# Designs tried in a protein design chat: VH-VL binders against q0atu2. Part 365

Target 1, 119 residues: q0atu2
Amino acid sequence: MLDKKARIRTSREYRNVFEKGKRLSGRFLIIYYVENALDNNRFGFITNKKIGMAVIRNRIKRQLRAIVREYQGQVKNKHDIVLVARAGIGKSSFEGMEKDYIAIMKKAGLFARNANKID
Short names: E, the ipSAE of ESMFold2; O, the ipSAE of OpenDDE; V2, 0.75 times the mean of E and O plus 0.25 times the DockQ between their complexes.

## First folded at step 17 (VH-VL)

Design uj55 (framework fv_recibokibart; at its last look DockQ between E and O 0.85; V2 from the best seeds 0.78)
Fold by ESMFold2, look of step 19:
Structure uj55 (fold): chain C 119 residues (1-119), chain A 121 residues (1-121), chain B 108 residues (1-108)
Amino acid sequence: as target 1 above (119 residues)
Amino acid sequence: QVQLVQSGAEVKKPGASVKVSCKASGYTFTGYYMHWAKQAPGQGLEWIGEINPKSGGDNYNQKFQGRVTMTRDTSISTAYMELSRLRSDDTAVYYCARDKFYWEELYFDYWGQGTLVTVSS
Amino acid sequence: QIVLTQSPGTLSLSPGERATLSCRASQSVESEYLHWYQQKPGQAPRLWIYGASSRATGIPDRFSGSGSGTDFTLTISRLEPEDFATYYCQQYADTPLTFGQGTKLEIK
């Protein structure tokens, strides 16, 4: 479970990431990200109705939170990161989402150490 | 009436740099990402990168990383792309294009008219 | 990166004929992220089909797009003189964004 201080909570906080940061597209995710002025990382999650019904969207959010929690120790500190689930994510496996997350975070330069060596 | 109007053709020598501009009108400039693409003579299209017009945050195709710099001036609704260390295979038409700022319906709905850059010795 | 391969490279047909243009992706692409652009000589590309099958504003209904996974098709049911141009497919499924090399549809 992500700690409460590691969550982006308000619309203002989300808007700050979109307006002050940049983005990268992956197969199942788009990330928006920006450096923050805190001593920690914060994560936000967005799903849209095109993914499916609310039960499916909530399952996707839970799966993404679990993936982020697993790798949060590898993420460069002082970043606000919003994960946007793309419409096709409902067809992916948990492993597919995880692989996409690793790939997009590497492309963004957000992993501080060799994430592929976590095993 | 959305328009993207680019700067005029440039002729440059190898090793020089070029800065192409793209002036936006008919929409809120900071509400859309700006992209740049390359089309060599008789060839297809190649994506160069994108810039967030509000923050100036950018991401480049790795092929161009280290030689390309994208900037903007929000006061005049203008995006710029600078390509350095020019070589003969940089001869191409360069296009700006916009897509939505947010994640839905991401495609290039409007394009600039293109800027021919010729690199000759 | 995702490579898009279009075939044929050149398609020579007469007005009134049916055209079928193919785009094959090196990896699966969700249909929502596959787009088609038309380009005429001396002009910028124009958005033509988005999300594999949705026509952009003002595009005639003789144009249709289809496909999923790795195989996508643009079909023109009955060619008009203004349809002769180069067509590019493009993916927005993964960074870097990529285009196919184009299919030039030319008049016989």
Scores: ipSAE 0.750, ipTM 0.903, lowest interface PAE 1.1, mean pLDDT 92
Fold by OpenDDE, look of step 19:
Structure uj55 (fold): chain C 119 residues (1-119), chain A 121 residues (1-121), chain B 108 residues (1-108)
Amino acid sequence: as target 1 above (119 residues)
Amino acid sequence: QVQLVQSGAEVKKPGASVKVSCKASGYTFTGYYMHWAKQAPGQGLEWIGEINPKSGGDNYNQKFQGRVTMTRDTSISTAYMELSRLRSDDTAVYYCARDKFYWEELYFDYWGQGTLVTVSS
Amino acid sequence: QIVLTQSPGTLSLSPGERATLSCRASQSVESEYLHWYQQKPGQAPRLWIYGASSRATGIPDRFSGSGSGTDFTLTISRLEPEDFATYYCQQYADTPLTFGQGTKLEIK
């Protein structure tokens, strides 16, 4: 589970990321990201009914949190990043989600160069 | 009514740069992402990139990475696309187009009229 | 990147006939992210169908979109003279965004 400090929690915080940040559309994820003035990264997660029933949405969110947690130490510092789950993600395997996450984060240039699990 | 009005046709030499403008009206400029597309003569459409008019945050097609710069002036609701190191195959009509700010509806609902850029020696 | 291939390249028909335009994706695309645009000579593209099957505002009901996975179709039930144009499909399923090469619907 992500530390509370590593979570985007409020609507205001989410809005800030959307309005002040960049976005990048991946296969299963759209990421919105912006630099923050903190010493840590924060992550937000958005799922909607287009993905499926609540059980599916919760599963996807749980899986995305797990992926983010696994790679959080390799993400460039001082960023707020919101992951928006796209249609079709529910049909993807965990590995597929992970692959997509890595790909989109690479495209965004959000991984540190010395990241070890980026291949 | 929503309108995207682009700057006039440009004629450039190879190696030069061109900056095309797209002035938005009839809606909140900063409430929509602005995209740019390329259409070579008699050819299809190619996506160049997008910009968040509110923040200036941009995302480019890798094919144009390093040569394209998208900017905006919010005071006049105008987006700009600059393409540098021009070559003959950059000759095309360039379009601006908007889509939703958020992820809910991702399509280009309004387009500029296009700007012809001709690159010739 | 996702490649969209449209067929046929040119479709010659007469007013009153039925037109069927195909768009095939190199990989599966959710219908929500497949769109169609109409373009006439000297004009900018116009949104025509979004989400594979939803008509944009003001689009006549003779136009319909369908499909899923890798195969999508734009159908015109009964062609009107103003329908003759080039139609492009476009995917917003992955970056970079891509368009089909277009189908030119011309009058026979």
Scores: ipSAE 0.768, ipTM 0.925, lowest interface PAE 0.8, mean pLDDT 95
Fold by ESMFold2-Fast, scan of step 17:
Structure uj55 (fold): chain C 119 residues (1-119), chain A 121 residues (1-121), chain B 108 residues (1-108)
Amino acid sequence: as target 1 above (119 residues)
Amino acid sequence: QVQLVQSGAEVKKPGASVKVSCKASGYTFTGYYMHWAKQAPGQGLEWIGEINPKSGGDNYNQKFQGRVTMTRDTSISTAYMELSRLRSDDTAVYYCARDKFYWEELYFDYWGQGTLVTVSS
Amino acid sequence: QIVLTQSPGTLSLSPGERATLSCRASQSVESEYLHWYQQKPGQAPRLWIYGASSRATGIPDRFSGSGSGTDFTLTISRLEPEDFATYYCQQYADTPLTFGQGTKLEIK
């Protein structure tokens, strides 16, 4: 579970990440990300109905939050990051989503030194 | 109507830099991402990277990382791609292409006409 | 990096014939992220088919796309003279974005 401080929650905050940031496409995730002026990282999650029924979208959101929480300490500080689920994510495993998250965060340069050793 | 117009052909020496422009018209420049691609003579297309015209935020193909810089000027709706430390295998036609800002149906719907860059001995 | 391999490299046919162009990916690509572009000599590529099977605006219905996973196909049911061009497949499933090396469709 991500605490309140680590969540992007308002439409304005999401829009800020999209407009002021940049993006990177991965297998099951697209991330939009930008440095923030806060003392911590914040994460947002988007699952649209093309992913599947509400039960599938809710499962994916829960699994993505769990993955983000597990690797939270490895993310470079002071970033707002929005994870957008892509087509095909509903057919992926938890491990598949986790691998894509790690890969895309590394490609984006968002993982701190020794990310694989920290937890 | 929607147009992407690129700067003219350039001839450069090895080790020099080249800066190609792509002027957009017929749409809201900051509402779409801009990408750049390379096509060497007789070869296929190779993706170089993308830029958010609103923020200037950019991401590059690792193959070009450190040699390529993408920028934009919103006052004239123009995107730029600068490639440094040119080598003979950088000889190619370079294209800009437009893409949606948000995550659904991402593809290159409009392309510039291309800019031939020749790196001569 | 996902590598796209197109075959054949060159396809020589006559107007009126059927053309089948293949694109194989080194890794599975969700259909929504596989696109085709047409390019004529001296011109920029033009979006032709997106999401494996959707025709771009203005593209004749003799063109169809299909496929999933690692195997994708562009079919032209009855070739017209203006269809002779090079066709490139592209994946938008993973960074870096990649294109196939193209299939040149030429008149016999």
Scores: ipSAE 0.865, ipTM 0.931, lowest interface PAE 0.6, mean pLDDT 92
ESMFold2 (binder alone), look of step 19: mean pLDDT 93; pTM 0.952

Design uj56 (framework fv_recibokibart)
Fold by ESMFold2-Fast, scan of step 17:
Structure uj56 (fold): chain C 119 residues (1-119), chain A 121 residues (1-121), chain B 108 residues (1-108)
Amino acid sequence: as target 1 above (119 residues)
Amino acid sequence: QVQLVQSGAEVKKPGASVKVSCKASGYTFTGYYMHWAKQAPGQGLEWIGEINPKSGGDNYNQKFQGRVTMTRDTSISTAYMELSRLRSDDTAVYYCARDKFYWEELYFDYWGQGTLVTVSS
Amino acid sequence: QIVLTQSPGTLSLSPGERATLSCRASQSVESEYLHWYQQKPGQAPRLWIYGASSRATGIPDRFSGSGSGTDFTLTISRLEPEDFATYYCQQYHDTPLTFGQGTKLEIK
């Protein structure tokens, strides 16, 4: 579970990320992201009807939250990040979503460079 | 009517910088992302990067990272692409193109006419 | 990055004939993120087909797009003189965005 302080909750907060931020497209995810004025990161999650039925969308949201939680220590502090699920994510494995998340966060420069590097 | 009008042809020496402009009209400039693409003579298209005109937030193809900078001026609805440390293989027509702000319909529906940049001694 | 390979590189045909243009992706691309552009010499590319199969505004119904996964096709059922141009496929499925090298449709 992500702590309350690590969640983007309101429509106004989501709109702020879209309007003031920048964007990168990955295979299963698009991220919108912006530096915030807080001391912590916040994450938002969007699954639209094009992804599939409510059961599928709710599964995807739960899996994305689990992935974000697992890698939260690798993310550069002071960012608001919204993950938007893309067409095809419903057919992906958990591992596939995890790999795409890592890849897109690296492309965005949002992962700490040497956090888990071994020489 | 929607139009993207680019600045005129440029001739530059190796090592110089070039700044190409793309003036938008006929729509809300800050409602769409702006992209830039390169087409070398007789070759296909190559994506350079994108900018959020509302915030100035930009992302680039890694191939151009460190040499390209995208900016905009909302008061005149104009996007800019600056390419530095020019080489002969930067000789190309450069295009701006717009796409949707949000994730549902991402394609380049309107393009500028192109700007020829020639890099020669 | 996703590499798009178009074939043939040049297709020589006469008006009235059927044209079939291929675009193959190195990785699976959702149809929603595969697009085609037409470009004539000295002109900017123009959106032609989006989402693999949807014609852009003003595009004649002799043009159709199809395909899924790694294999996409642009078909022109009966060529008109104005159709001779270069056609590029493009993917918007993964960054960096990429284009195919183009298929040049020329008069025989």
Scores: ipSAE 0.789, ipTM 0.911, lowest interface PAE 1.0, mean pLDDT 92

Design uj57 (framework fv_recibokibart)
Fold by ESMFold2-Fast, scan of step 17:
Structure uj57 (fold): chain C 119 residues (1-119), chain A 121 residues (1-121), chain B 108 residues (1-108)
Amino acid sequence: as target 1 above (119 residues)
Amino acid sequence: QVQLVQSGAEVKKPGASVKVSCKASGYTFTGYYMHWAKQAPGQGLEWIGEINPKSGGDNYNQKFQGRVTMTRDTSISTAYMELSRLRSDDTAVYYCARDKFYWEELYFDYWGQGTLVTVSS
Amino acid sequence: QIVLTQSPGTLSLSPGERATLSCRASQSVESEYLHWYQQKPGQAPRLWIYGASSRATGIPDRFSGSGSGTDFTLTISRLEPEDFATYYCQQYGETPLTFGQGTKLEIK
């Protein structure tokens, strides 16, 4: 799904996003986000036990990665963004998750306006 | 003992700015988000926005975007809310409130006592 | 934004009676993100019930919260004089965070 360059992988990298960034709540997702000093965006994903069993958490994580990949070209450049799945996400459809992602990214000012280019 | 102590009442003219403070004690200031809310006379509560005290990262309710600025000073464990271009309908009690840093069990467990801001000519 | 509508706006009752306060959301809110605050005149709001049904520390067991989806309720089984106050529901389901307009519980 996302290449290595676009992934937040280490606990230190996640902690930096939480500590240096800000957050915004959506219906199924909370995002923590901060501008980075890199040439690209990086994404992290957190699914916790409140969502449900491992099979459900793994499905949600896979679906979120697919959504992020589909829209990565619309995200403003140079951001680290962590998506935290909320309790209700396990009952959502793929389309519902996608709609929430688009809405929250627009509210955060992280989506480029009707441009095919990243800001 | 956790406490949030706010600055005293202010009287301002239309078009002026006001800066309200909220001094935290009894906990690690940078370990919790800080929110601000507005309550006009005889009305309900309205969320203004939040700030990450570690970074200063802030997000606002669109209704207040462009007129409100939240800041903090970690050396004195104090959060600030500045509201500019004041109008008569900004007359209200303004509250600060504490919230957890991480995504689970998010609620306002401690509130400041409130600061009355009156906007009159 | 999610609009929270509380009913009734004012509830006039006597000590000893049961009070039922309603909070209806314009769209579904997970119970974990629905909270209630009590406010007395001249005072700051105080966390009362969090996550729709959990009493905050020190809150008497005559208070209970319930509900899911779009309909939430705060119940006081037997009113005491100190319970007369305004109660606000709040959603933390999505930004912007919103509060209901409040239900004022007043002595008859």
Scores: ipSAE 0.841, ipTM 0.916, lowest interface PAE 0.7, mean pLDDT 92

Design uj58 (framework fv_recibokibart)
Fold by ESMFold2-Fast, scan of step 17:
Structure uj58 (fold): chain C 119 residues (1-119), chain A 121 residues (1-121), chain B 108 residues (1-108)
Amino acid sequence: as target 1 above (119 residues)
Amino acid sequence: QVQLVQSGAEVKKPGASVKVSCKASGYTFTGYYMHWAKQAPGQGLEWIGEINPKSGGDNYNQKFQGRVTMTRDTSISTAYMELSRLRSDDTAVYYCARDKFYWEELYFDYWGQGTLVTVSS
Amino acid sequence: QIVLTQSPGTLSLSPGERATLSCRASQSVESEYLHWYQQKPGQAPRLWIYGASSRATGIPDRFSGSGSGTDFTLTISRLEPEDFATYYCQQYGNTPLTFGQGTKLEIK
């Protein structure tokens, strides 16, 4: 379960990330991200109707939260990051989503070059 | 009547820098991301990077990282792409193109007319 | 980086003929993120087909796009003189965004 203090909660906070931040596209994910003025990182998750029905969208959100939780100690401090699930993610494996997350976070400079759970 | 109008052609010597502009009109400048692409003579297109016009937040193709800088001036609805340490193989037409701000239907619906940059001694 | 390979590099045909242009990706690309642009000499590229199969505004219905995974196709059912141009496929499925090398459609 991802800690509540590490979650983006309000529409205003999501809008802040989109408008003040920048973005990067991965195969299954787009991230929008910006440095924050807090002591910790916060994550938001967006799944839209193009992914599939509510059951699929809820599964994807749960899996993304699990992935983020697993790697949260490797993310550079003081960032708000929104993960937007792309079309096709519903047919991805868990490992596929995990690999895409690691790759996109490294490319964004939010992970150390060799940071991952198997380092 | 969306338009992206780029600055005129430039001739530069190796080692110099060039700054190309792209002036937007007919839409809310800060409502769309701006991208830049390179096309060498007789060659295909190569993506250089993108900028968020609201924040100035930018991401680049690794191939150009360290030599390219994208900026914008919201007061005049203009995006800029600066390329430094010019080499002969930077000779190309450079295009700006707009893209949606949010994740749905991302593609380049409008392009600037292009700016020819020639690098020669 | 996803590499897009277009074939043929040049296609020489006459008005009235059917054209089939191929774009092959080095990795699977979701159809929603594969696009086609048309470019005429001395002009900027123009969005032609987005999401593999959707025609952009103003594009004639003789143009159709199809494909999924690694294989995508742009088809022109009956060539008109104005269709002779270079066509580029693009993937927006993964950063860095990449384009194919182009297929030049020229009059025979």
Scores: ipSAE 0.831, ipTM 0.911, lowest interface PAE 0.8, mean pLDDT 91

Design uj59 (framework fv_recibokibart)
Fold by ESMFold2-Fast, scan of step 17:
Formats: C-alpha cells, sequence, structure tokens
Structure uj59 (fold): chain C 119 residues (1-119), chain A 121 residues (1-121), chain B 108 residues (1-108)
C-alpha cells in the first residue's frame, strides 16, 4: 500500500499533473509527470471504463499501487506522477505490468541510474 | 474555427539552423499539446516530438534529440520548432499538429499547412 | 519502437470499386490509439479515422475502420474520385509515436 503522503488524491492535483506535466506512453500504461515543490514523490492512478468491469479495474489499481510501492526507492525525488491504465492492461500479467512500468519510467528519465530496488 | 498557420518556406545551407513557427487560433492554445512531424520528399511521416504549451514541457523522438528544440510563446499563441546543424537529409516538409489532450483520446485533430525546408549547398 | 507496415504500398482501382487498406503493427496496439490520416498531394494530412473505427467529423460513411491487436484495416466501400489519396496509419500507443509508410490509392 502507498502511504497517504505519497498519493495524489484531489481532482485539482490530478489536473495540475495533466496540464503542466510531460506525457509518455508504454504498452499498458501512460504516465503524466511533473516536478513538485514537496520533499517526496506522489502517485496517482486512473483506471477508466475501457479497461472493463469494476472488478477488473479494482484489481489493476491494486496491482499498480503494489508495483509503484516496490520501486519507489528508484524514482527521482520531488515528482508528481499519474499512471493511466490502458484498455489492454486487463489482459496483462502482473509481471507484464511491472515490466512496462520499469521500461516507461526509465524512458522518462525518472529512475535514478544509481538507485537500487532496496537501499 | 481552429487554424494552425505555419511560417513560409526556408532554404538553408548545411550546418545552419532553421526555426519554424506555428500560430494557433480558434481555441485555447494552452489546452492542447502541439506535435511536430517531418515528411521528406516522396516519403511518409515521421514524429519529431511534442510540447505542452501551458508548461513548456517537451519530449522528443530519440532520433532527433540533441538537434531539435521546441518552444512556445503563449502571448501570441505560437509554437516553434528549431532544428540545428542542418544536413541534406533534413530537407522535408515540417508539420505542426494539435493533440487532443484527454486521457482516453490521443490523436492529431488539426494540422498546419506545412513548411518546406530545403537544405542545399 | 512499434513499426507499422502498410500494404499494399500502391493500390490501383477505379471509381465505384471497394478498397481495403491494411496496417500491421510489430507489436499489439490498443485500438483506441490507432488512427488513420488522409493526405492529398501538396496538402497537410487530415484526421480520417480515430480509435481504429470512429470516423472524424465530416468523413463520409463509405469509410470504415476495423481491427485490433496487430491487424488494422481501412475500408472504402465505393470509391469516389475525391478518395484517391495517400492514407497513413499511426499509433499513439507507445513512444516514439510512429506512422506507417502509407498506401497510395491511385486511379487505374
Amino acid sequence: as target 1 above (119 residues)
Amino acid sequence: QVQLVQSGAEVKKPGASVKVSCKASGYTFTGYYMHWAKQAPGQGLEWIGEINPKSGGDNYNQKFQGRVTMTRDTSISTAYMELSRLRSDDTAVYYCARDKFYWEELYFDYWGQGTLVTVSS
Amino acid sequence: QIVLTQSPGTLSLSPGERATLSCRASQSVESEYLHWYQQKPGQAPRLWIYGASSRATGIPDRFSGSGSGTDFTLTISRLEPEDFATYYCQQYGDSPLTFGQGTKLEIK
């Protein structure tokens, strides 16, 4: 589970990331990201109706939060990042989502080169 | 009506730089991402990159990174693409295109008329 | 990067005939992020079909798009003279954004 402080929770905060941020697309994920003025990173998660039924959307959201938490130590500090799940993510494995997340974060330059999964 | 009007044709020598403009009208300039694409003579389209006019945040196709810079001026609703260290294979028509910014709908709904850049010695 | 391969490269047909244009992706693309653009000589591309199957505003119903995964198709049920142009597919599913090399639809 991600701590409350590491979550984007308000519509205003989501809009800020969408309007001011950069965008990068992966196979199953789109990320929107912007540097913040806080001491930490914050993550938001969007699973829309194109993914499927509520049960599938809720599973995807839980899995994405778990992936983000696992790799939070590798993310460059002071960023607000929103993950938007794509329609095809509903048929992906957990490992497939994890691989896509790592790939897109590296492409965005958001993974610190010298950071490890656990430090 | 939405319009994207680009600057006129340019003829440059190898090694020079060119800056193409794209003036937007008929919509809120800062509400939509702007993209640039290249089309060499008789060839297909190639994506160069994007800019968020509200923040100035930009992302480039790795192929063009290091030689291309995208900027904007919100006071005149104009986006710019500057390509440096021009080579003969940069001869092409360059297009700006508006990206419908919405988390589920990502496509280029309006395009500029294109700017021909010719690089010749 | 995702490579989009369009076939045929050139399709020679007469007005009144049916046209079928193919776009194949090197890896799966969500249909909502596959689009088609029409381009006539000397003109900018114009959005034609978005999200694999939705016609853009003002596009005649003789045009239809279909497909999912790696195989997408643009169909013109009965060609009119103004339909002869080059058609490009595009994916917005992964960075870098890529276009197919185009299918030129020409009069036989």
Scores: ipSAE 0.012, ipTM 0.614, lowest interface PAE 8.7, mean pLDDT 87

Design uj6 (framework fv_recibokibart)
Fold by ESMFold2-Fast, scan of step 17:
Structure uj6 (fold): chain C 119 residues (1-119), chain A 121 residues (1-121), chain B 108 residues (1-108)
Amino acid sequence: as target 1 above (119 residues)
Amino acid sequence: QVQLVQSGAEVKKPGASVKVSCKASGYTFTGYYMHWAKQAPGQGLEWIGEINPKSGGDNYNQKFQGRVTMTRDTSISTAYMELSRLRSDDTAVYYCARDKFYWHELYFDYWGQGTLVTVSS
Amino acid sequence: QIVLTQSPGTLSLSPGERATLSCRASQSVESEYLHWYQQKPGQAPRLWIYGASSRATGIPDRFSGSGSGTDFTLTISRLEPEDFATYYCQQYGDTPLTFGQGTKLEIK
């Protein structure tokens, strides 16, 4: 689970990331991201109804939070990052989502070093 | 009516820099991302990168990283693309194109007319 | 990066004929993120079909797009003189965004 301090919680905070940040598109994810003035990173997660039913959207959010938590040590400090699930994510495996997350974070220059999977 | 108007043709020497402008009208400039694309003579299109006009936040195709800089001036609704250390294979028409701010229906619905940049001695 | 391969490179046809233009992706692209642009000499590209099958505003109904996964097609049921142009497919399914090399539709 991600600590509550590491989560973007309010609509205003999400809007701030979209308006002040930049974005990068991946196969299953689009990220919007901006440097923050805090001591820690914060993550937001968006799924929309086009992805599927609530049960699918809830599964995707849960899996994305697990991926983010697993690789949190690789992310450069002081960023707000919103992950937006794309239409194809509902058909992806957990490994597929994980690979896309790693790829987009590396392309965005947000990983301090190569992501290492913790056994 | 939505319109993107680009600056005129440029002739530059190898090693110089060029800055192309794209002036937007007919919509809220800060409500859409702006992209740039390259088209070499007789060739297809190549994506260069994108900028958030509201923040100035930018992302580039790795191929152009280090030589391209995108900026904007919100007071005149104008986006800029600067390409440095020009070489002969930078000779191309450069296009700006707008794209939606948010993740739904991402495509280039309006394009500038293009700016020919010629790199010659 | 996702490579888009268009075929044929040049298609020579006469007005009144049917045209079929192909775009093949090196890896799967969601239909929602596959687009087609038309470009005439000396002009900017113009959005023609978005999301594999939706016609952009003002595009005649003789144009249709289809496909999913790695194979996409643009079809013109009955060519008019104004349809002779270069058509580019584009993917917005992964960064960097990429275009196909184009299919030039020319008068026979």
Scores: ipSAE 0.835, ipTM 0.917, lowest interface PAE 0.8, mean pLDDT 92

Design uj60 (framework fv_recibokibart)
Fold by ESMFold2-Fast, scan of step 17:
Order: C-alpha cells, then sequence, then structure tokens
Structure uj60 (fold): chain C 119 residues (1-119), chain A 121 residues (1-121), chain B 108 residues (1-108)
C-alpha cells in the first residue's frame, strides 16, 4: 500500500496535475506529471471503463500501486504523477506493466540515474 | 471552423536558429495539446514533440532534445517551435498538429499547412 | 522506438481497382493507437482512419482499415481518381510517436 501522504486523493489535486503538467504516453500507461512544493512525491491512478469491469479495474489499480511503491525510492523527489491506464493494459502481465512504468518514467526524466560505470 | 495557420517559408544559414509559429482558431486553444512534426524533402514524417498550451509543459523526441524549444502565447492562441544550431539536414517542411488534452482520443485531427525551412550556405 | 514499415513503397494502379496497403510494426501496437493519414503533394497530412478501423469524418466508405498486433492494412475497395496520394500509418502507442515511410499510390 502507498502511504496516504504519497497519494493524490482529491479531484482538485488531479485537475492541477493535468492542467499544469506535462504528458508522456507509454505502451500501457500515460503519465501526467508536475513538480510540487511538498517534501515528497504523490501518485494518482486512473482506470476507465474501456479497460473492463470494476473487478479488473480494481486489480489493475492494486498492481500499479504495488509497482509504484516498489520503485518509489528511484523517483526524483517533489513530483505529482498521475498514471492513466490505457486500452490494452488488462491484457498485459504484471511484468509488462512494470516494464512500461520503468520505461516511461525514464523517458520522462523522472527516475534517478545510476552512477556511470567506467569499464 | 478549426484552423491552424503557420508562418511563411524561411531560409537560414547553417548554425542559425529558426522560430516557426502556428496560430489556432475555431476552438479552445488550451483544450488541446500541440505537436510538431518534420518532413524532409521526399521523405516521411518525424515527430518532434508536444506542448501543453495551458501550462507550457513540453516533451520532446530525444533525437531533437537540446536543439528544439516549444512555447506558446495564449493571448493570441499561437504555438511556436524554435530549432537551433541548424544543419543542412534540418531542411524540411515543419507541421503543427493538435490532439485532445485527455487520453480518450489521441490522434492528429487538424494540421497546419506546413512551413518550409531551407538551410543552405 | 517502434518502427513502422509500410509496403509497398509505391503502388501503381488504375481507377476502379482495389488497393491494399500494409503497415507492419516492430512491436505490438494496440489497435486504438494505430492511425492512417492521407497526404497529397504540397498539402498537409489529413486524418483518414483512426484506431485502425474507424473512418474520420467525411471519409468515403470505400476506405477501410483493419489489423491488430503488428500487422495493419488500409484497403480501398474501388479506387477513384482523388484517392491517388501518399498514405502514412502512425502509432501513438509509445513515445516517441512514429510514422511509417509512406506508400505512394499512383496512376498506372
Amino acid sequence: as target 1 above (119 residues)
Amino acid sequence: QVQLVQSGAEVKKPGASVKVSCKASGYTFTGYYMHWAKQAPGQGLEWIGEINPKSGGDNYNQKFQGRVTMTRDTSISTAYMELSRLRSDDTAVYYCARDKFYWEELYFDYWGQGTLVTVSS
Amino acid sequence: QIVLTQSPGTLSLSPGERATLSCRASQSVESEYLHWYQQKPGQAPRLWIYGASSRATGIPDRFSGSGSGTDFTLTISRLEPEDFATYYCQQYGDVPLTFGQGTKLEIK
């Protein structure tokens, strides 16, 4: 479970991310993201009816929260990020969603880089 | 009547910068993302990047990152693309195109007429 | 990045004939994010088919799109003179957004 402080909860907070943020599309996810004035990152999750029935949408949300939590320490601090599940995510494996999350966060410049290794 | 009208043709020397405009009319400018694409002579299309006209938030194709800057002026419903350190292979027609603000309909339904940028010595 | 390969590069046909244009993706693309644009010389591209199979507003029903996964097709059942143009497929399934190199449909 993500800490309550790390979650975007209100419609106003979601609207702020959409209106002031940037957008980037991945295979199963679209992210909207903006720098915040807080001490920490916050995440929001949107699953729409095109994905499937409520039980499928709830499963996807739980899996996305688990993925976000696992990689929380690699995300650059002070961002509000909303993950929107795209058509086709319900056909993806957990690993597929995880790979897409990592790829899109790297493309957005939101993942901290590892120190370069000189061989 | 939705319309995207771009600035006229430009001729630039290598190393210069060019700034192309795209003026929107007939819709709420801040309700749609604006994208830019490049089409070299006799070639296909290449995506350059996108901008949120409401916030100015922008994202670029990594191939152009560092040389391209997208901006907008909401008071005149105009988006801009500036390309710096021009090379001969930047000679192309540049297009603006819009797509929906939200995630439900992601396709380019309206395009500008294109701006020819020629880079020559 | 997802590479879109269109074939043939040029298709020479006569009015009245059937045209079949192919677009192959280097990795799977959800149908909802595969689109086709028509472009005539000196003009901007125009949205033709979106979501692999939906005709854009004003597009005649002789045009149809199909496909899923990595293989997509644009079909014109009976060519009219105004249909001769270049057609581009495009994916919005992953950034960077990419286009195919185009299929030029020309009069034989």
Scores: ipSAE 0.773, ipTM 0.911, lowest interface PAE 1.1, mean pLDDT 92

